# VHH binders against q9xhz8: the designs that were tried, part 2

Target 1, 326 residues: q9xhz8
Amino acid sequence: MGDTKVETISRLAQWRIENFGPCSFKKSDPFKVGIWNWHLSIERNRYLSVRLFPELSRVSKEQPPVAKFVLRVSNVGPNRRFYISPVYEKLLRTTDDCVWHVDSSFHGRFTIDVEFLDLKICPVNGGEASPVWPTDATMQSISTQTTLKCLSRMLEESILTDVIIHTADGTLSAHKAILSASSTVFKSMFHHDLMEKESSTIHIDDMSRESCMALLSYLYGNITQEEFWKHRLALLGAANKYDITDLKAACEESLMEDINSSNVLERLQEAWLYQLEKLKKGCLMYLFDFGKIYDVREEISSFFRQADRELMLEMFQEVLSVWKPV

## First folded at step 12 (VHH)

Design r6
Fold by ESMFold2, look of step 13:
Structure r6 (fold): chain B 326 residues (1-326), chain A 120 residues (1-120)
Amino acid sequence: as target 1 above (326 residues)
Amino acid sequence: EVQLLESGGGEVQPGGSLRLSCAASGFTFSSYAISWYRQAPGKQREWVSTITSGGSTNYAESVKGRFTISRDNAKNTLYLQMSSLRAEDTAVYYCAAVGFSTGWDEFDYWGQGTLVTVKP
């Protein structure tokens, strides 16, 4: 007659109590939902009191649950009565954090149900609780991660590659489909290529093997932050050359974030070359609005010898705009 | 209706030059990448060059340094300046907008072609 076991399925827990007296206390065996073991307990004092709480452990102390749930108590038989709690949403650390008082004289045989509507992990010293069961599409996230893993393997293991890329200092293998989906230039390049059982060869003479591998890593979805930072300018050039709009924008934003006196003139020239309006404005603000042009006085003569006439006109207009009388 | 009309083909001596033009109509020319392709007698059509909406250019290895693609968005015209022509450049040259997307549908638009003949 084991009436301490709680059965669980999905986000539901059910405790079937077979014999409960008028002034009694019972505590269930632990049951697992999420990363925690839980207990239910009942106590008959003046009213029936139902408690839900996590089993005390290192997990529950360091990662206590924030639970959203509903409790239900029901008797059995044809004249079935039941009571349903409010929806609770609480941080549950101790037995006192959730007590539900039911105004009934239930005795003997009845059932206690818990439905967990949401469950989050709350770090003790930390910030925001993280969901155990996200409300976003979890299958979408799994699908995305699986796809990225497959693409990484395709590139690393050269699985069914159909194009050889000759760079300035070595060769790489890749897939026409990936390149074409990512770039209208590659799409045009391969559009009428005969795809039967033969590889194509292309030349990317303006990239090193290492920088071209960074480009491929981006296109296959597994570029590291370190690779990106190391190759930002090469990636910007490639994104412009092959019309890879999202990469071009990402390089622009990244280059804007660390503008300094040692790189601002180079970045202004690149922003002009690739028509990057945000980066251009950022460089102009750095030089003129914040007055950092005096930090590059020794470099600026050489810069003006190379700069486009229209860029120099824009720089002059920025000076006039910033220093105008008010 | 999207139309691409090539002109400027003809016969030239080896080492000569030609400038091909492609007049575009029926779409916002400045928003799209436009390409040149060529097809020699008895051979498959091959890509020659592409110019992006932003003006970036790419070339097939066989024509790098000899051909220059350009566009005039005010006149909706694509150009191909061909220099140092050789016998292997003999082909019908096509102007194309490949992978023109409308929602889920993709469309390719081709010109009628213009013949370039480089004498032996």
Scores: ipSAE 0.220, ipTM 0.730, lowest interface PAE 5.1, mean pLDDT 84
Fold by OpenDDE, look of step 13:
Structure r6 (fold): chain B 326 residues (1-326), chain A 120 residues (1-120)
Amino acid sequence: as target 1 above (326 residues)
Amino acid sequence: EVQLLESGGGEVQPGGSLRLSCAASGFTFSSYAISWYRQAPGKQREWVSTITSGGSTNYAESVKGRFTISRDNAKNTLYLQMSSLRAEDTAVYYCAAVGFSTGWDEFDYWGQGTLVTVKP
């Protein structure tokens, strides 16, 4: 059996060399650690040079490893000696990226051990390296995802639901605990209001069943971007009514991202209604600073007829601020 | 002088628990991977578990979920927490430094072993 085989266990690799006396160079068979195949090589000159490098592959090229590792060389026999390398942390792409020089004349049988302390994937296009093995951060992420799935199931499967929500066109089941944890208004309804407390029912008559489902999806942590976009205005209303501040902020931010000539007046009205200062400012900038008011000339008259007097004053002030006197 | 001294062995009933310790001296304990091996009467020595210097662990299939390997570098001590013990777990348990291969006989250091007997 050739002495080129490398044995692996967990994050360890061991290469047992039986005869290196007449050889100046020897390379190990490939061994798998993480998502890469690896090789060890030894070269004898003035020193014994040990190299660790990934096997050249598409994976290693596109996803090169950042490895934190320690090397150990030991002879076999009654007078066993061993040498330990420093801890290396290197991006390994080629054979020469990491070389450990050992000042030892190992003759005969000896063993090379590699202990991988950490292994990460480096993105070719830059960015943060991602760990191959779970870390505390990874575990927390997994835990979070699991929790969200759990909450989603609770809602979808109506697991121990204890409140019925009456909407404009249907009913939904939910959990008092989640609603109360998410909103002080809901908390108050269930803890202080006799009717809601006793009946285990709440009425949200100003929302459709579908919009209310989107609200619940948000609260339970499983709302999709599509649902959010579809129901943004309804969600904003609910957020304001039930004092869900993070949702209100999310809605404001979302509405800020896609202001255009077809929606700016409506959004300005909503911003005023719900006291969204950022959105209001954004809409005003769009209309007046960027001069897009001319693109909505057909709609602006109707808007002015319906707009709050104070909003109109603010708009007028904005016009004056950007007005360039001839 | 390098020493590995196992302790904590004894008699225990099936389903019981036992904690083994291996006290190390004479070498840089924190720099070594350390393993537990066991040898039952009339059987070959078999690998049980390994913990690396970095804290990575691995277990034989026969002990997975029942045994837990750990180390305290400050105390230069290796531990093996055994639970749900079975008659088949009866063996002399050895501590070995740098060894993780099930097929290789040469490790840097071996202890003298501690006997674990699982019987009613």
Scores: ipSAE 0.000, ipTM 0.207, lowest interface PAE 13.0, mean pLDDT 85

## First folded at step 17 (VHH)

Design v6
Fold by OpenDDE, look of step 17:
Structure v6 (fold): chain B 326 residues (1-326), chain A 120 residues (1-120)
Amino acid sequence: as target 1 above (326 residues)
Amino acid sequence: EVQLLESGGGEVQPGGSLRLSCAASGFTFSSYVISWYRQAPGKQREWVSTITRGGSTNYAASVQGRFTISRDNAKNTLYLQMSSLRAEDTAVYYCAAIGWDSSGYEFDYWGQGTLVTVKP
């Protein structure tokens, strides 16, 4: 009657059996560990067979557990004997996926312990199992998110800012440490100021306040995709000017994603200006390999009048490479 | 051995021009961001200008429009063209290379400096 309850603490489940009596089979009440409900069952035949299995549910079906665990059976009394299973690491879907046979006749009260060492979710569609309990990777992720929030707050609330940035149409506050950590150019600017001045001023006259805010948002790790897309050309300029290589790369990749007839010439110019080889190649491919040069016939003359001679040479070379005499 | 050797300093009248050079050796010059600093008597060293590996330039507000930084990677040489010189430009000018090694450690190399004196 009352000996079907399983108690849990942390990663341990304990089933106390008062009297197995004439029964050949007994199943525990459900107990929760991780994201699953579990059951223990015992069957007495030639051996005592102990089974651990998840309760059948949508969760267990869609997210079956891979459990690493140890089973222990012990009698209650002055002469306590312990039987310990091997360490199991198994995908548990059914009642028969894990059976431990104990060669002992336990008469009277005995206890079954399950110690879960690890739990993972097995993807139904294949892939790597995901841990249920925190791992180093999980902890790093949590820590990273917390840090990003912190940095974002530092910028938004101007917490202990020590540099004023003058832009074309306004001012912003930031941290020399963050700027210096992200850019060698900024580091060079602040190299001696860090020790001597509580506050510094820098001038970024070629950026608007809004664009500069986007730059800071990127550096502080809180930029949105919308902001990035809106300011990606300005960000590219800044990345180049202040030698922020990862930002430059991000901008190049972004600009590669949406090349079309309306922007290809401008992007080609930008690619040339900032020495973006991938983007340049992409634009040239778009224009000449795909023959989209005809779609920009109205704009191309103006472009040629303004384009660098070296860029024109490259364009010409590309035409020659694609051109096959009939 | 890494060396930065500044030259071109001297005395000049207000409104005059001077060109400084910094000859670099012992490291891959083209791979580094290079900067000019200056230190006036009794003052702290201050940043003047920086040029990136790609040739982008930055200037302190005090020298903006008057000074021009440039580099010749083939000659491993950094330049500072100074024009419209003022008395307050009087200082020892230093060349510095700042970068990170392959392990991510920051290093900075400094020259011994060259003296620029702007006086009537």
Scores: ipSAE 0.599, ipTM 0.863, lowest interface PAE 0.9, mean pLDDT 90
Fold by ESMFold2, look of step 18:
Structure v6 (fold): chain B 326 residues (1-326), chain A 120 residues (1-120)
Amino acid sequence: as target 1 above (326 residues)
Amino acid sequence: EVQLLESGGGEVQPGGSLRLSCAASGFTFSSYVISWYRQAPGKQREWVSTITRGGSTNYAASVQGRFTISRDNAKNTLYLQMSSLRAEDTAVYYCAAIGWDSSGYEFDYWGQGTLVTVKP
């Protein structure tokens, strides 16, 4: 049959109609934009009605489009007149969701254009509609992943390293720029040193090679959760020593998650040593508010013999807060 | 106006000791990582030691075990206790605050230096 094909390019679709009568109806063949097939249809009664709708399918049922678009109808010829719709932004499920009434007497040969300004997938279970085309957030994610791959390769292949780190049981190579950008301590350490032709040497004698590699993996963006968990106490010490605030906070949150009677006194001492307010309060709540101090009866005497006087005062104040006057 | 003023330099025999001080004013001293640097005649300035707000310390390998950095936040003063001094420790010693604040604004503040001379 006749003139039913819609031509598409980029975010545009055009339906050329060769012959349309005063009381007629036509529906286009489906055309693909985004993940959906679409139809245009036209109907003439008192006015020309133009409809845009997705082809009925499981895709359009389960993932209906939210479309932002503009329609245009124009005649073909030297005296071209055209009408442009308002910008529509609609969830399109059925033929009746978008109807544009053109106040014109178009007959014969004319064209219908649609320009998609934005297109999103709306899940039926609720939640945020997701874009079909790249957004600023999507490009940022691509850029970030590319950077992480580059940094990972720089560390794994020792590309243009300029510092040798001597650990307790081996050496590692790294980049002064990465270390200096991540830590004011390393920035101070390398302040006058960045222009040297020979590699600098630093000593981190309080870390094993493996734990120091975990620190580097964190700074280069490729540490795994398994590596983090295995080395989190060493990473806490390094984060404190080199003033890496986000890592220090991450270690603190991790140590909060698995407080138990076998580790709570050690964790409380570490929280005091590293000035970890959240972990300290978590340990105090575990011991006193939840009454787990009775589970550490044998250890508590040794703990008090070693504990700082001010920490013991805070423990006493927590006991008092559990006992509230009635 | 930010000011860092070093003192305590002088002449000493090999194996001797000196204590350097750096008085700070014009900024919130307790909120900053503070460092000692030194510059020997004819050489580039080099890092010696750094102390964080929380008291964590780091030292250059050449001074590890011989020098001790400390701070007194109540007096806005940085110290460097130098022991077992050697001829290669002869230099002008500077205190400095170098880094960035919470908003990312970079800074570097330097003192005028104090001369330490270790006699052959």
Scores: ipSAE 0.414, ipTM 0.827, lowest interface PAE 3.1, mean pLDDT 85

## First folded at step 18 (VHH)

Design w1
Fold by ESMFold2, fold request of step 19:
Structure w1 (fold): chain B 326 residues (1-326), chain A 120 residues (1-120)
Amino acid sequence: as target 1 above (326 residues)
Amino acid sequence: EVQLLESGGGEVQPGGSLRLSCAASGFTFSSYVISWYRQAPGKQREWVSTITRSGSENYAASVQGRFTISRDNAKNTLYLQMSSLRAEDTAVYYCAAIGWDSSGYEFDYWGQGTLVTVKP
């Protein structure tokens, strides 16, 4: 019997008005969408004015809605007139923040619809508005985090592992699919072995069990920064050996961050060996542009006895570019 | 069109040596990880060795220390130097380029094989 109730389905609200003729104003009962109660109201002067607003409360004052929505007015029955508002996108604090003036008048029986296209909670003290409903970005983040948890569990609990890795001082279990997807060398190694259901063995005799575990943790997406830092030289070697390009680049960047007098010559040698252009340049700048070569004066002769002569040529060219003659 | 052509197979006595070659065409050879595989009579094809773009070498345990993989990017040629050959090394040897393109699409290119026979 009453015509003040607004029916809701998720993002949709519908107010059926049974008789609007003698009065110039009606206001709906509250209806909940998101964390707020809302009202619709209508007012007739010479045209119909439709308002959408949150019920006044501490919630609506401290966390006002930012809403994107469309309003619709239609009469019922076979001879329908149908009017659609612009898409509104605005912060709604009071009854005056959204007023839609319909180009025509309505009397008697008609329907008002609201479709919420987006709805966000806006904090009073600033900061980003947070969505009420999952967005594409939110669902992607949930999906990614769920996947990482699954991969971590697969490794930690050895769920359905199909390869045993023999390291220098122990064994580890892993999945051929993960190894093959992450490395062209492992892809090649297992190319005709992926169809077998039985466990295989491989040998990585140049890595300790601990460093190989760090490699697996990287490949399964759960390596910690501490594990990475501890094993970054071993990981660099493995990334080069197994053609894991992103890991090789990450190791290079990390080794750039803590160049010092005690490690610069070793790192220059490693950069040459593994063709790490950024690290090579960093070491050369440290030695010559920053003048730190005098801090390694006693070590430099031994370094030159073992260095590749093309590397020595590049070092000489760096000297010439920095140290112009008097 | 991508082509991989193996050569250098033949008969050899136990303990002998052979050098296999794989001539590549139709792709940028230097940008590929290249491998040798072999298939013995009645057996499944197995991985032998892989060389990366940077020249890093990987070997199956059964050939470690006896076989050496190498590449000459100027000649678009992959090599397998086999020494201390044994009867179990008898197989058809295949050259393959396997990997992913920049869009993540998987590719694999195979040669037709060259037969290596180690006499009993």
Scores: ipSAE 0.401, ipTM 0.826, lowest interface PAE 3.1, mean pLDDT 85
Fold by OpenDDE, look of step 18:
Structure w1 (fold): chain B 326 residues (1-326), chain A 120 residues (1-120)
Amino acid sequence: as target 1 above (326 residues)
Amino acid sequence: EVQLLESGGGEVQPGGSLRLSCAASGFTFSSYVISWYRQAPGKQREWVSTITRSGSENYAASVQGRFTISRDNAKNTLYLQMSSLRAEDTAVYYCAAIGWDSSGYEFDYWGQGTLVTVKP
């Protein structure tokens, strides 16, 4: 049957009908759009009813399509008339999920077009449907990855670096623009560094070269988890010193993940020093709410001798809050 | 209106000390990183020191160990304690607030400066 094939280009499918003949119903061969096979069907009664539906498959059953589309029916010949459906946006599971009724009788050749405007896939476990075709978000993701690779290369290959960083045990090269964009402190440092000097020099004497490299890796968007974990205390110090708020927060979160008896007192001190309220609270909970203070009995005396008075007061307040009057 | 007003400049002998003040108004002082700059005659303006919102201090190598930056948020005032002053410290000293606003727009506010002259 010459009129069963559907042709597709991009997001458009066209079904050419040669003649309806004595038939009251026709179904197209399957055609692929996105990840699904589709069918068009037409039924002639009082109206011409056009249906778009996915071919039954495991994928269509478990992950049905949400399609945004327009249907068009048009005559072929000199007296071409075309009818356009409303824009449909529907979850399509069965043949009856979308029916367009056209108030016209087509006795000769006519075409049915479906233009897919959008296509989404439903997750297997429920949730919001996601686009099958690239969206702005997808493009941004691609662009972001490309940018990060580029920035990483700039750092690794010292492409047009304009600042030399002196660390405790070595030197690194970086970009004033990246540092300034990431930190108000760096921005302040470089604000008037006019191009007259081939390279500016800054001193970060309180960091090792390796730790400083980790900092730069973070700022350039290419730090690994391993590097972050290895240098997170140094990074915290740097974050505080140079007012890198997001890094400070990341360090705080990281330090909260692995609080134990061997590190809790040190982390409490750090939390106090850098005003990390979440970490402080976490450490206090660990010590007093969970009763782990007994596990650090040997270290606690030394800690009390060195701790700030205000921190001690806060610790006592926490103890009092946990203690129920017997 | 944002205002930064420097004071405390003057003439001092080499090895002497001087304390500069910067009175800020027209913005939430405590929410900003504040810095000192200086410009010597015939030279470009250079960064001297920065203090963060949390009180972390940064210094140029040329003043490290000699200058101390501090802030009093209650008084909306920035300070620069200068000691062991040298002839090369002679400059107009400026207070500045540089950063991004809540919308992500860059701003830079500057004072008029105060002159420090170190001479025998």
Scores: ipSAE 0.785, ipTM 0.934, lowest interface PAE 0.6, mean pLDDT 90
Fold by OpenDDE, fold request of step 19:
Structure w1 (fold): chain B 326 residues (1-326), chain A 120 residues (1-120)
Amino acid sequence: as target 1 above (326 residues)
Amino acid sequence: EVQLLESGGGEVQPGGSLRLSCAASGFTFSSYVISWYRQAPGKQREWVSTITRSGSENYAASVQGRFTISRDNAKNTLYLQMSSLRAEDTAVYYCAAIGWDSSGYEFDYWGQGTLVTVKP
């Protein structure tokens, strides 16, 4: 009864069997490798059949393992013989997904070894299986996440901040290094400070504290989608003002996603103001190609009164381009 | 070779105005953020103003509302219009191009500076 335990070390599992006896079937106790519990089983018939399979669980059912592994069977004694399976790489869901048939009759004590060469987990929603054990890519991901958490903490807890930002309605603390690394403008502002000064103060009077916090959150890598959406226009302004190219692009893309009759004219104006060609084109397409200009017919006159002449000309040209005389 | 050459400095009375120019050569001027710095006697160099590629302007609090930075990309020239000058504005003014090139390499180019003296 005591020979069902499986010992594990690293990626190796060993099942020591004292005697198979008159039994035709034995199953090991569960053993942990990766995120799954596993079992080995042996069945004696024409061959000795060795099976490796995960213990049934929610995780094994929803995210079954793809295992790359080798099985080894060896007897104990002076005439020790070793049998080694091929390298298997299999999705393991049931007991029958992997069966190794050993053409040998083992009497007495013998050991079954499993060496896991690789383990992957299938995503719940389908897709390519990902490694369970760290790879270079995995490590990079982990490192990235750790760094982001670190940066977030630095901002949230004001860890060794060295710049005070005065906004329209409050103050924030940040790091010159982060700002300078993210923006050429900030880099320019702090160029000398980075070398000789311990602290600095800047004024961003055209942003609220909240909007500025969103900007910092973006720069520190901890901005949420909600915050981003809420502050898109302010962020766009900041991106333009401080030459944060990636943010500007992100804002443009975001603003293109939800163009509608209630915001298209405003966004067209913003596109013009900040020279967002994609957004401008999108807005024009919305208005003229899709004929949505009629939905804003009440607002269009007011818009024209405020719009730049060049923008109006461009709009007119667009009208001409889509206009087909009857 | 990248060159930045400042000009327009001189002596001016308090409350007066002066326009500085910085002629750039040896790089694609329009692709870079350009800045003005100044260094007063006995003081550290300080940032004054920056203009982005798109023409967005940034100013130090000390010059906000009095100085105007501008650029003419066709002429590869940076300008600083200074008004309501104060004694505290006395300094050597430098033009600088700081940033990263398309390959991600940092560049840091400075002019020789032009002296502005504000005195009665």
Scores: ipSAE 0.784, ipTM 0.934, lowest interface PAE 0.6, mean pLDDT 91
Fold by ESMFold2, fold request of step 19:
Structure w1 (fold): chain B 326 residues (1-326), chain A 120 residues (1-120)
Amino acid sequence: as target 1 above (326 residues)
Amino acid sequence: EVQLLESGGGEVQPGGSLRLSCAASGFTFSSYVISWYRQAPGKQREWVSTITRSGSENYAASVQGRFTISRDNAKNTLYLQMSSLRAEDTAVYYCAAIGWDSSGYEFDYWGQGTLVTVKP
């Protein structure tokens, strides 16, 4: 009857002790959980002391465990008694990092269990500890990344496309399901033709092939920052036309980030056209609150001749708001 | 109680004009994308035009340049101005609100339709 072996299954370890009598100390054989070998030990002093620690090795020194776990001691037999530890969460380097004192007179045959609730590798540089086991958040990230790759493949390789988009200077293929899920306008357009086997055609004559491809890249989840930046104004127009509210908001936020004297009047006009309240207020703040209107004084006359009269009234109201008598 | 009521249908000569109205109630009209559809005798129902919350207009190719969609959010009313009417425009015209509400629930509401007949 060897009583030094620890049996493991999943995240559980169990050490069955056959005879704990006059011996005041026992240490288990190593058992593997995660990337480390571990030991359990017991010692009888005033209390029964239970220790969990990693076997000293290059791995445990260079990549010490941060463990979340629970210990349990129970007798074996018909009248089973047990004691359970608090949940520990500790960096475990030595035998002294985890000591559980059990107020018990256990002797003879009993069992020590460990349940590892979480196990992480402590980083060399003191950064974020790395989980040993997949978490729900990790699996969700893998699932999301896989989905995005599938959608990118569908678009790039035209896998089972069912709509042809005629742009100003070329054609693209796409999927009605993606368009419909992303836009209430497309949802309305395709509401009754889901049973149709043949490819549909739609015309987006106000976009170039390249800008329309940027729109599709956004809808399929694979637009690059470079592609977005290059096509921001075209994407804003498309987002407004097709009621893609998250894209419209993203374009608005991006256009606020780089307001300057060379673009502020154009952006103010676009903000008025598309009812972009944040961008409008940002342009007005740039011009009046920060006084940059003097940098565009030669251009402002042409702007006023073309601007909507209600927009000009709002600009006047901003001037009055900035100028306040003391 | 959601309700969409079309009106303004009738008979018209080729090349003529007609204006359809759709009175909406029981939902926040200004927050929704609203559309016109039509169904000719013996044909599948087809999309005609959609107007967004911001007033952006989209048209089927067959009606582009001849039909104009508009909305009056103060009156909760959708309009379709039809011009240069052709025999193939003969159909029952429906207004519809199709999409997702603010809680993410799908909605699919239709009017009873109004008949437009264009004489050969």
Scores: ipSAE 0.442, ipTM 0.845, lowest interface PAE 2.9, mean pLDDT 85

